# VH-VL binders against f1miw6: the designs that were tried, part 2

Target 1, 251 residues: f1miw6
Amino acid sequence: MPHFAKPLLRNIITRNLFNSIKKKQCLQYLQTLRTLQYDGFTTVYFGETDIPESLVTGEDFSDGYYMPTPTWCVVHAGGSQGWVPWKYRMFLRDELCIKQEDNLFFEFCDVVKKAYGKCAIVVKERRRQDATRPKEGKETEAQAHVPSVVNLTSVTCCPEVAKSYGHKLLTLPSPYNYLNPLDSAWSSLKWFIINNRKEFCLQSVDGVYSYQYILFSDLISKGIERINLSKWRTITTKVRRWENYYLGKLS
Below, E stands for the ipSAE of ESMFold2; O stands for the ipSAE of OpenDDE; V2 stands for 0.75 times the mean of E and O plus 0.25 times the DockQ between their complexes.

## First folded at step 1 (VH-VL)

Design a6 (framework fv_acasunlimab_arm2; at its last look DockQ between E and O 0.07; V2 from the best seeds 0.00; counts 0 for: pae E 14.4 > 2, placed apart)
Fold by ESMFold2-Fast, scan of step 1:
Structure a6 (fold): chain C 251 residues (1-251), chain A 121 residues (1-121), chain B 110 residues (1-110)
Amino acid sequence: as target 1 above (251 residues)
Amino acid sequence: EVQLVESGGGLVQPGRSLRLSCTASGFTFSSYDMSWVRQAPGKGLEWVGYIYSGGDTYYADSVKGRFTISRDDSKSIAYLQMNSLKTEDTAVYYCARAYDILTGYEYFDYWGQGTLVTVSS
Amino acid sequence: DIVMTQSPSSLSASVGDRVTITCQASQSISSYLAWYQQKPGKAPKRLIYAASTLQSGVPSRFSASGSGTDYTFTISSLQPEDIATYYCQQYYSYPPDYLTFGGGTKVEIK
């Protein structure tokens, strides 16, 4: 009979198993993070956010379709000490291939080592770009079997690089993104852009507003500076309360 | 235009079950968290439960174990399944949306009109 | 659990009066507080979030302030359409923990 209820039950079972795996990963993440914090590691959240140019210009498509627009990627890190004293990066995304400076993560690890000593660097779980590579792609066996390499869309964060500076790299499972205070910072940045974009746009001869890279860079910098040390402490305290709850729930 | 519409309320006897629906339109439903809030006749607002966009659910102690929240992102509907209903569950039930629980910007910024649930013998 | 205490429970004022409602949290909530207006037979409408930020489209006669445990909501010049019950809500404690509302303040015109 083609209309059995078993397909729905299979979907429920599969979803529950996936959720169970993610809960165990989250528990392991939290336990590891707390152990590192007890051992004197400074927690730093490292990540990125996408800012489409339509967010700056305010352009919409009334037909309800999303039209691809140039998208800027902003990379930064922060924690209870505020934004890290590292120059944030901003670059244009490439739809076909996202490229990153080979040494960006090395520089980052060095900067936070000098500022804070040993750090627990937290990154969000991302879809691996490796998984979407065409079959027969050019890869070495060593690259194919490096299980601890975390590839963000824009930045490759290598656990071995972090370790060479005395750091630990942790991955936060995707369903628990609310345990990442950096997401709150990114929301604040986007809110700032929406409310302040007009003062950073120049009116053209035709009366059409445009922005320039220098003005856009200023807008981003001011938005980042909006989340000061006090706000960082507030959001990290809130995140820590949720971490305590999840530790109790998942244990 | 953001809209939330609750349905499924009515008169029900103690100990029985009822399912409420909240139909959303005008925004990307799958990206938002949803919450249920109730209000007993002549009383204040009481949070009932919450469902994250990723599916995790949380409940007030007064309904935990009896109520279940679920969602169907393909239809833009959130559900509240109410089991073992008690007379003290009599209330108008509202759904509200939330986006990113850490910012507060789009936190309970839109509510539905509410649906009345009366639990009596 | 964070308890929110509103005062007064009810008040009556004349058109044009300044109306003040207070909300006290049992612990510091770091400005994670919203204010809602509920007219008879209607759903609540958010007026204020982040303790002091006015919702888009809400008249400027509504304002709010506060920090730590003590928060205040003000209507600078009461209008007939402002007859409603007003609620504060903390969202410092958030799911997986609890969201809590104040008991409400009924505002009536004399």
Scores: ipSAE 0.012, ipTM 0.445, lowest interface PAE 8.5, mean pLDDT 79
Fold by ESMFold2, look of step 2:
Structure a6 (fold): chain C 251 residues (1-251), chain A 121 residues (1-121), chain B 110 residues (1-110)
Amino acid sequence: as target 1 above (251 residues)
Amino acid sequence: EVQLVESGGGLVQPGRSLRLSCTASGFTFSSYDMSWVRQAPGKGLEWVGYIYSGGDTYYADSVKGRFTISRDDSKSIAYLQMNSLKTEDTAVYYCARAYDILTGYEYFDYWGQGTLVTVSS
Amino acid sequence: DIVMTQSPSSLSASVGDRVTITCQASQSISSYLAWYQQKPGKAPKRLIYAASTLQSGVPSRFSASGSGTDYTFTISSLQPEDIATYYCQQYYSYPPDYLTFGGGTKVEIK
């Protein structure tokens, strides 16, 4: 064994207890999802990704710390039917605190109801919402009498809103993020950006955000459009193979 | 460094079957999509079929139902199973690597040298 | 399906001549177009992608341009080693919408 074996052993013991709880949550998630799918619910994955400006501007990675770059957030949804017919949203990270109440989730639930009927809307669990860094907007009340609303960093996903449209809101347990096909779609988008940013990149003269927003929006739009139905079916097929594997293994 | 080598071509009578292999080296095979493209004598390039890294397959209408593409990622081999061969299937068959599995353009950056399939009585 | 109409089907030129080949798509393909060179008895080789981006290691005498439906490939000064058939290929569509090639242009030296 390596000379780091003692610290790893303590981590393994603690992780055993945590893994048992998360394995049960994953199994419950998968069983609930399969029941909803059998009952005619269309599965839709709703989520977000962060795209730092440095990913768009190129090989800024090795230049050091001369200037911090802002981060953009892209919000979209998809599944085995492809991208939901809902225009994705793109926010500069600072704008998220101002636009939390703009009813985006209400609009989303209405759109997917019209497109697919009743949906199982899957949202990724946020890991350690209370630890490491409290995100202080307005202070939260100490008393929590009801289950917490499932929050993305950019929008609030309320289970009661989903229910009012006949949908079911599900949370995918944190350590099983590879069971979320949106993560694969986001990786595909980021790889598209890396390989095509030269075609869209007009070197920033003064760092004008309006100019950067237009170029960035065009690049994102093209990247999303290239993740077509065929790509989505490949991604969701791979996720379904993992789901079946874990249903067998965790049972 | 990237190499694709086709094998299994030859003379075959109409109505019979033949299996082509494409052996890949110099890259992580499981991360890439693969395609078969053919060229009849004196003719241009014709796409035959496509296999995603995830295993989904797609075929040109001219071969749909007769040809099957598969892959064995552990051996870094793509296969083209050709059944019910017709004289119109006579061509050099190339395998090609598609640019990227998830994010790239679906164009063929590396090609094998090809293997000749002749279908005649 | 997106039909690629490539012209001319063949041409003959002298060493040092400028050679121009065109491809027209049946619909806009947003510069998702590649150009391939196939020398006699050899497999195709990609020279250009994204309508105008030269593949690493390809001589600078090769260039291409275009947008929308109309695309052009140029050899600024034809060399004896450039004898080949050249193909355009759209990759705007994915399977099942099929990747399609132009009919090819055979380039010969007089």
Scores: ipSAE 0.000, ipTM 0.386, lowest interface PAE 14.4, mean pLDDT 76
Fold by OpenDDE, look of step 2:
Structure a6 (fold): chain C 251 residues (1-251), chain A 121 residues (1-121), chain B 110 residues (1-110)
Amino acid sequence: as target 1 above (251 residues)
Amino acid sequence: EVQLVESGGGLVQPGRSLRLSCTASGFTFSSYDMSWVRQAPGKGLEWVGYIYSGGDTYYADSVKGRFTISRDDSKSIAYLQMNSLKTEDTAVYYCARAYDILTGYEYFDYWGQGTLVTVSS
Amino acid sequence: DIVMTQSPSSLSASVGDRVTITCQASQSISSYLAWYQQKPGKAPKRLIYAASTLQSGVPSRFSASGSGTDYTFTISSLQPEDIATYYCQQYYSYPPDYLTFGGGTKVEIK
């Protein structure tokens, strides 16, 4: 009678294995990043954040009619040198058309080459929601398959494109997304939106700000500008502290 | 007014699972980070975990691998799934609203009243 | 992990007395420190953040100071309603990984 190892133990083992693999990936990422830094690569974090319309309008949909509000995607990049001197992009996520702009990453790579020279471009790994079923398959040596392409929601990041400009594309493992300083920057932006949306509103009704009457572009622009070089240095210093911690802990 | 209300606490046996809920009101829940903090009877406060508005989670080593924090922004609820409970997990569990320090907001400005979890054989 | 050492663990004072609590971090936390009040059977309430900034609505008899590793919380004139356990908390660890609290100080009235 094959002892059906209780599904609970399998889940624990799979989680522990998963954690071990992810730790290894993190260490590899950090080692690679440090190597590139020593080799004179400038670290640049490239990423996106979602801004729901409700964040901008202040509409509380708590009363059960979850009308999906439009969501804006903001794409930008930054690092220890502040925001990259590249114009951020905004995309409206409509249920219908995730238009990926294929040329955006080329443009970005060119700009950072001109500004900083060779760069280590760091992007977040997209959590594949579907990987719930551990296929029982073979312990194939998790060769760190450098994904041939890292897809953001609105932008495709290609390692070969990065390489063609003299850059290196790095993927930050998903459990360690907090090692991306953009997360803090995006949080700051969202906070700014919440607290200043009134100043950018031309008309309000009963404390609700209509999206059509909000100077949205100006709101986002000012929110981004508020994250100055000093703030970026603080954020990146904190991230570096965490990186050092993990390098010490995982080595 | 900002309100946080924890629920789901109770008596459970070691090795069992329990799910706590934190219902938030009075603010745009989806825009804020949330945290869980616990306090064992007669003891101090212990940070349990953190969830960003973007969904990223962090955990104390004491609960890592056993506890999971999640959120439903449509319902304004944060969850703490506790698996493989131990006697040492006996505590009042608080949810707290949290912020990034770079925004000017400090951590844990609002707390719930807490819910008691007792792990006993 | 950053360790927060809080002192004393308990104190008893008279109404009107000045009360002082100290918190020492195992490393510099650059004023990323908060103070909380927890009354018996209640949730913690934040009194101070950023080492010295008074929370809105908190009485002015509460104050705090400090830098680097050493921080002090003060009640200038202890009131009966101040019976509580007080905690320091560092949030220098960023992102939040090891948010740590002091051991607490129980304040009682004689």
Scores: ipSAE 0.024, ipTM 0.502, lowest interface PAE 7.0, mean pLDDT 83
ESMFold2 (binder alone), look of step 2: mean pLDDT 89; pTM 0.907

Design a7 (framework fv_acasunlimab_arm2)
Fold by ESMFold2-Fast, scan of step 1:
Structure a7 (fold): chain C 251 residues (1-251), chain A 121 residues (1-121), chain B 110 residues (1-110)
Amino acid sequence: as target 1 above (251 residues)
Amino acid sequence: EVQLVESGGGLVQPGRSLRLSCTASGFTVSDNYMSWVRQAPGKGLEWVGYIYSGGSTYYADSVKGRFTISRDDSKSIAYLQMNSLKTEDTAVYYCARELDYYGSGSYSDYWGQGTLVTVSS
Amino acid sequence: DIVMTQSPSSLSASVGDRVTITCQASQGISNYLAWYQQKPGKAPKRLIYAASTLQSGVPSRFSASGSGTDYTFTISSLQPEDIATYYCQQLDSYPSYELTFGGGTKVEIK
């Protein structure tokens, strides 16, 4: 993102690392990760990002609440060896998916085992319930999500599944997302989309910009491919420098 | 302008090694998937393997353990190192920019003209 | 391993005829299918991707459709320059991630 590694963000990071409970969780995470790396585990960051259609059309709303647009969820993984050789997934957040997420994490674990051997798979801790807007109740939430529609914005990552393939699953504490290089890759993808979106937008007959799924997929794929091995090495080196800094400071 | 040119093909004896090169111009090899596809005389197309933009490689079962795909990003060249060659490996070998359904290659495909590898004594 | 069964293996038709080729996958491939044209002595050229999307610059007489395991490729009005072997290809499959071509269909003019 543009805010990553700014002096203000550094102050926020420093404060967060000194919070008692989350500081201990972060220290344990970093110590465990380094132990696994020394034991020969390849670090792979697995996660998702949301790309609203307004990002492609240029009709961005600050908070997205008043005029919501369809949002696409992209799931991928990467590390110091670049993007993993696993086909990323892309789906609409609140629509019925042709292929459910059954076996998706099994497939992922198998692919990275074949590519890298034993891996330390890092996923984000699930965000706490967002209290910025009240829900009208569990009935309203259930109504918003059709009972037959699976919420595909959250892939279930089972530690036992990872272990069965020889991997270790690590959870990065929620306040320390800046220690996840995948977030920097997502920021690069979104900036690529902003800079190239006009080439892929079509004006509808009703005077509203429209796009086709395939054209949107092509734009996203070009952005993902632009984040090559060199960029991943730069991103992961930066993260490792932050990890070293905070390991020394917290110990 | 985009171009792929294969080189390194020829006659080779069974059990020997041969390295094919694929020189790319008009795009960056490291930003794309690069595939090798072969076609035996009078037969259909057979996928051999590819190298992902991040450097990871995948191979067809028929060549796994014998063939290795690599690239030199500074020279914009992809390689196919073929070891322990068998008469069954006789084919025209094509270098292609991998065309992922959701990838940047959806708008265009780029294939070289192929290079013949004959494994015979 | 996903097996791609392509039919027919060869066909002969007259200029202006409608030609149809089918491709069946051994399991669902979620539209991860492309169609290629290979003219004698030349490298293959992609005509269709995403099961039904026409590649830029390819004549509109070529079209394709299908979903799940069953896919079809059509030439609405065969031209002499369309003499070629046509291949379907599944683009990516779990768990092998191998790309698999169909056996090909040789199209000849009578």
Scores: ipSAE 0.000, ipTM 0.386, lowest interface PAE 16.9, mean pLDDT 74

Design a8 (framework fv_acasunlimab_arm2)
Fold by ESMFold2-Fast, scan of step 1:
Structure a8 (fold): chain C 251 residues (1-251), chain A 122 residues (1-122), chain B 110 residues (1-110)
Amino acid sequence: as target 1 above (251 residues)
Amino acid sequence: EVQLVESGGGLVQPGRSLRLSCTASGFTVSDNYMSWVRQAPGKGLEWVGYIYSGGSTYYADSVKGRFTISRDDSKSIAYLQMNSLKTEDTAVYYCARVSEQWLVDYYYMDVWGQGTLVTVSS
Amino acid sequence: DIVMTQSPSSLSASVGDRVTITCQASQDISSYLAWYQQKPGKAPKRLIYAASTLQSGVPSRFSASGSGTDYTFTISSLQPEDIATYYCQQHDSLPPTYSTFGGGTKVEIK
């Protein structure tokens, strides 16, 4: 039947086209990154990870009141030189905390310029969000100084801001997340949290159950410190080998 | 469903030629690295060659200059053309898929065919 | 050419025993090593890749480790269905231009 055939053909064509587009995007990303590296740019992977409080407590909300688990967003950056010499940030996914850090990326660009000189800053391709976030959610330089009325689920990284400090901002296309060493670092952090959570207690924060911030921050800091320079070099060397493979396969 | 099926094996006299086919279903051979591996009766596995998704080929020294790997992208078939066959080429020949399109960390043989027996004897 | 020396060539063990197989490369292979299981009359099945990564769906009793030139494969508690010949395999590079298998280890139940 035509109705059966049309959806199947459309799905096959869409998937093959998506794969072709993503291969071209990956090749262009890799060629650009390699060129920048040869030009003396230091590669820095910038990103975030979500740490639900349930990852630390193991709570199941069985006490009769259902409420979503509060989630902490941890922001950091690293590369072959280890974690960048910039204090990682941690926020509740809350509009007050996120809006207070509207100049975060400016500060980051300044810090890495002073530490490394010109950098190639690699960020993940953004996931498409709900209707509450506009398609273009990327703010122009003119819009960057205007107060936002919506919570950002991710720190805003503006290419024009990066460029003003001599940096280049690159987007790593999904599904090529295997080329992002920061994802391995985040997995190690979450594993550390699971294995070391026994000594932390749930605290009430503004009427919502949450961890005592100081103890929780200490747990996160210890987990980040376990991902030392040696581990970063191992991870980035592995990523470099994968990059060489993709360059050979896609070109 | 992902499968590989080899065919074309049989009895052949020394010095002659034989072509093996490896038919893929559930994926396209041109989108993957493919390998041929052989196993002489009662012996271990021996790598024969690779064909890259881009078409480049590489061979074991024991078969270099005699064997050629190729493919038909329209039919999703990989071939092993074996020329100047020797009694030492007697083996079960397997074709295998080497890499997944999106998993760059994995240059391994993840899907294997059932194998086809080639006997080189007078 | 890189030579893979696998030992032992055969072993006999009882159900529940710990079984260890080793592979030694003639030069550093940068952990570009996989382990395969082959049952009689069947095609090989990959169990381990990248020296230590367990293939999805493979029982946790199988494990492997190693780096440089020395690699080890272990079955922590041998089961009857594990009776097979096991092979290590190396790649020269990523992507691979050359590959070598070890000689194989036949695992039998006594």
Scores: ipSAE 0.000, ipTM 0.394, lowest interface PAE 15.9, mean pLDDT 77

Design a9 (framework fv_acasunlimab_arm2)
Fold by ESMFold2-Fast, scan of step 1:
Structure a9 (fold): chain C 251 residues (1-251), chain A 121 residues (1-121), chain B 110 residues (1-110)
Amino acid sequence: as target 1 above (251 residues)
Amino acid sequence: EVQLVESGGGLVQPGRSLRLSCTASGFTVSSDYMSWVRQAPGKGLEWVGYIYSGGSTYYADSVKGRFTISRDDSKSIAYLQMNSLKTEDTAVYYCARETYYYDSSGPFDYWGQGTLVTVSS
Amino acid sequence: DIVMTQSPSSLSASVGDRVTITCQASQSISSYLAWYQQKPGKAPKRLIYAASTLQSGVPSRFSASGSGTDYTFTISSLQPEDIATYYCQQYGSWPPEYLTFGGGTKVEIK
């Protein structure tokens, strides 16, 4: 059991207010999403996941020797129709902060317009919750110069860009991430990596880092391919059941 | 708490240059969109330009080619470099934050106090 | 670019009156519209975004509605503190460098 300090009454009140606000935001999100679906919008979940190299190599740093490993950011989108027919992206986190491409979302919007017509694009809430985190290790300029240690950027999605292609951009509030089927897809990808990393680890015994990155990209691609249309339909059906449950609470 | 503070305004002669700074706290400048909006004395609001989280910049036609927006992510400062200043550029300059992540969120949820730029001889 | 026509340019009303300001876009902006309040000598403050969503902490006497090209902002019971100039702004065009404000409405009490 993790040990948590007993919260002060002030903190309990603040947390309860925060939870009430997030519940209201979630209900507004669900109402908006259902309205768009009624109006013929195809729902597409757009997002990213972090895959640290330690997940692939299986290294354990529990012995007090801590060295941050490079982290890969994988960007893709999907829904009840499966993965979108868009070339997914993969970035090293330390490259993403330097080479962030605001054109990525423009290309994405064009591709899904051509594939599905007008879409309701759902992204995760990425702001404010981290800003309220206790001031333990305040993010400093020194930390910003070592991007592999901290996630410095995320892919930017612009509602004006989405609108110009006939889409609507929706933000799913935290902590309701289980209403995002993409998170289940990412879990399946990570499980595939864990179950197939033995082959990669044997290659790493040869100590050839450049080949390790090539094999890592191949492993991720294979994992994505394993999340087929049938799997996506299963995942999105579960999400729709949860959505109906929460919408039913309004009645 | 989100706070924006402009500095660098003042009296400048036509044809000269001036750089405005916008110091941000309570959020990461590189994660958000920063806009510059100006207001001539007794007139309405006019958008000047902005910088996206990815670094791309866009400008109003009236300032394009003369003004440049940049940022220093390590210092959480956004800049407006104003070149070839004209008397028509006399205005209070505001920096403002934009959030484009939400369909229900819009631009300019937080503004700075403004800094006066007077272009005259 | 999208032109925002705001009406009226100024108005005078008594405390407790209902005040209505309109904003018309030259083409559909799909509810991507914000309303700002600017008091003399102060920076603007956003009151409403997404055409009808009230900014956190803003009094409920302020409301707005609209869609397509026609938008309305209302103060249900004017207070002395509401003396200000109000601006609409569209953010529904692409590219975003087409961002445009309405001309403003000066609200006075008397």
Scores: ipSAE 0.000, ipTM 0.385, lowest interface PAE 18.0, mean pLDDT 75

Design b1 (framework fv_bermekimab)
Fold by ESMFold2-Fast, scan of step 1:
Structure b1 (fold): chain C 251 residues (1-251), chain A 122 residues (1-122), chain B 107 residues (1-107)
Amino acid sequence: as target 1 above (251 residues)
Amino acid sequence: QVQLVESGGGVVQPGRSLRLSCTASGFTFSDYGVHWVRQAPGKGLEWVAAISYDGSNKYYAESVKGRFTISRDNSKNILFLQMDSLRLEDTAVYYCAKDEYYDSSGYSFDYWGQGTLVTFSS
Amino acid sequence: DIQMTQSPSSVSASVGDRVTITCRASQGISSWLAWYQQKPGKAPKLLIYAASSLQSGVPSRFSGSGSGSDFTLTISSLQPEDFATYYCQQADSFPLTFGGGTKVEHK
């Protein structure tokens, strides 16, 4: 167990090291990533996070009314160079289904090629349901994943599209999300929102406090901007230490 | 069909050694962690030891650490528990158990052997 | 070590009864909890994994709930084959630990 690991993280790591298939997948992922980095590929982590409106308003759902809070899905990418110079996307999930924007990944690949050259684009493993209709909304334990396609909820990430721009698309195996620096960036964003949400609430123009309006986009933009290059370097350095430990442990 | 079959239990004198075996079939043995769990007569379940899919990671309950050694032979699909310096407190039915999940859903056991009894006699 | 406290130690019930068994971990284990059924002279059988996921082949009358430190196994309508001892097990970290067991007996 690495000396820098907190006791809680040590339990997660030892559990993940125990299972054979996931150890093999993680080792393969790490070896492939390091080979690409050696070959001059810039590593970029591409992903999404959900920001419930309750996180911004501070409301809870404990008063007996159980309606879903409208939730915003934020899509962005970053790495040791900071946030990618690509306009982040934001979608409202309160519709029954969020539409995937088919052209976003093409645009993304073009932007990072122009900014960094060839990239190793890392996305979290997302298992797709079989074409068969699920019974009563239940998920199987071992959800089948479809080879060659990786989908975020908001964006379809196609390995062939990435390749056409000179990139390589890598899937970080679930459950090794701790190897993804983007999760730390998302935590920082949510922490910023919690600590600054009152600045972005507008009170009623007549001076009564019974109505507020929230500018989610402005709050999120400021939170993203606060995660600067220095912060990203700190986050990616910690991920690199975990990668080195895990690669040495598995090899 | 998944099967785990324990053997090697018997009557032993205190301070002696005994080796338990568990033969696996019906699944890719080399892809799963496997465990030993014991149960004293009329008592509850007690986890004893675990070994990862390739044998590189081993874990033991404090009560058996330094006395028991877990190992596996993936070429023969066999799990072993070498029990040294046996005590009366080690009297139990010993089960081998297979990790359910091949990913990190935690350590639950979807298949168990029939158990092999370890007892003491003078 | 994570201590697992299971209650009650025994319960007397009749066919058709709703049976509830509780398990408490001495520290947070997220959803890493399993429930087992054991009949006399037999090996345990997995009923529930990851606190609430029903093992394939297990009747739907069995359900699990809880997260963090407090967990519950429920049998909605007890059947004759359900008279057995039930164990919870924390699946989070080594050393793995079991609850003391709950014996479901004929009234």
Scores: ipSAE 0.000, ipTM 0.456, lowest interface PAE 11.4, mean pLDDT 79

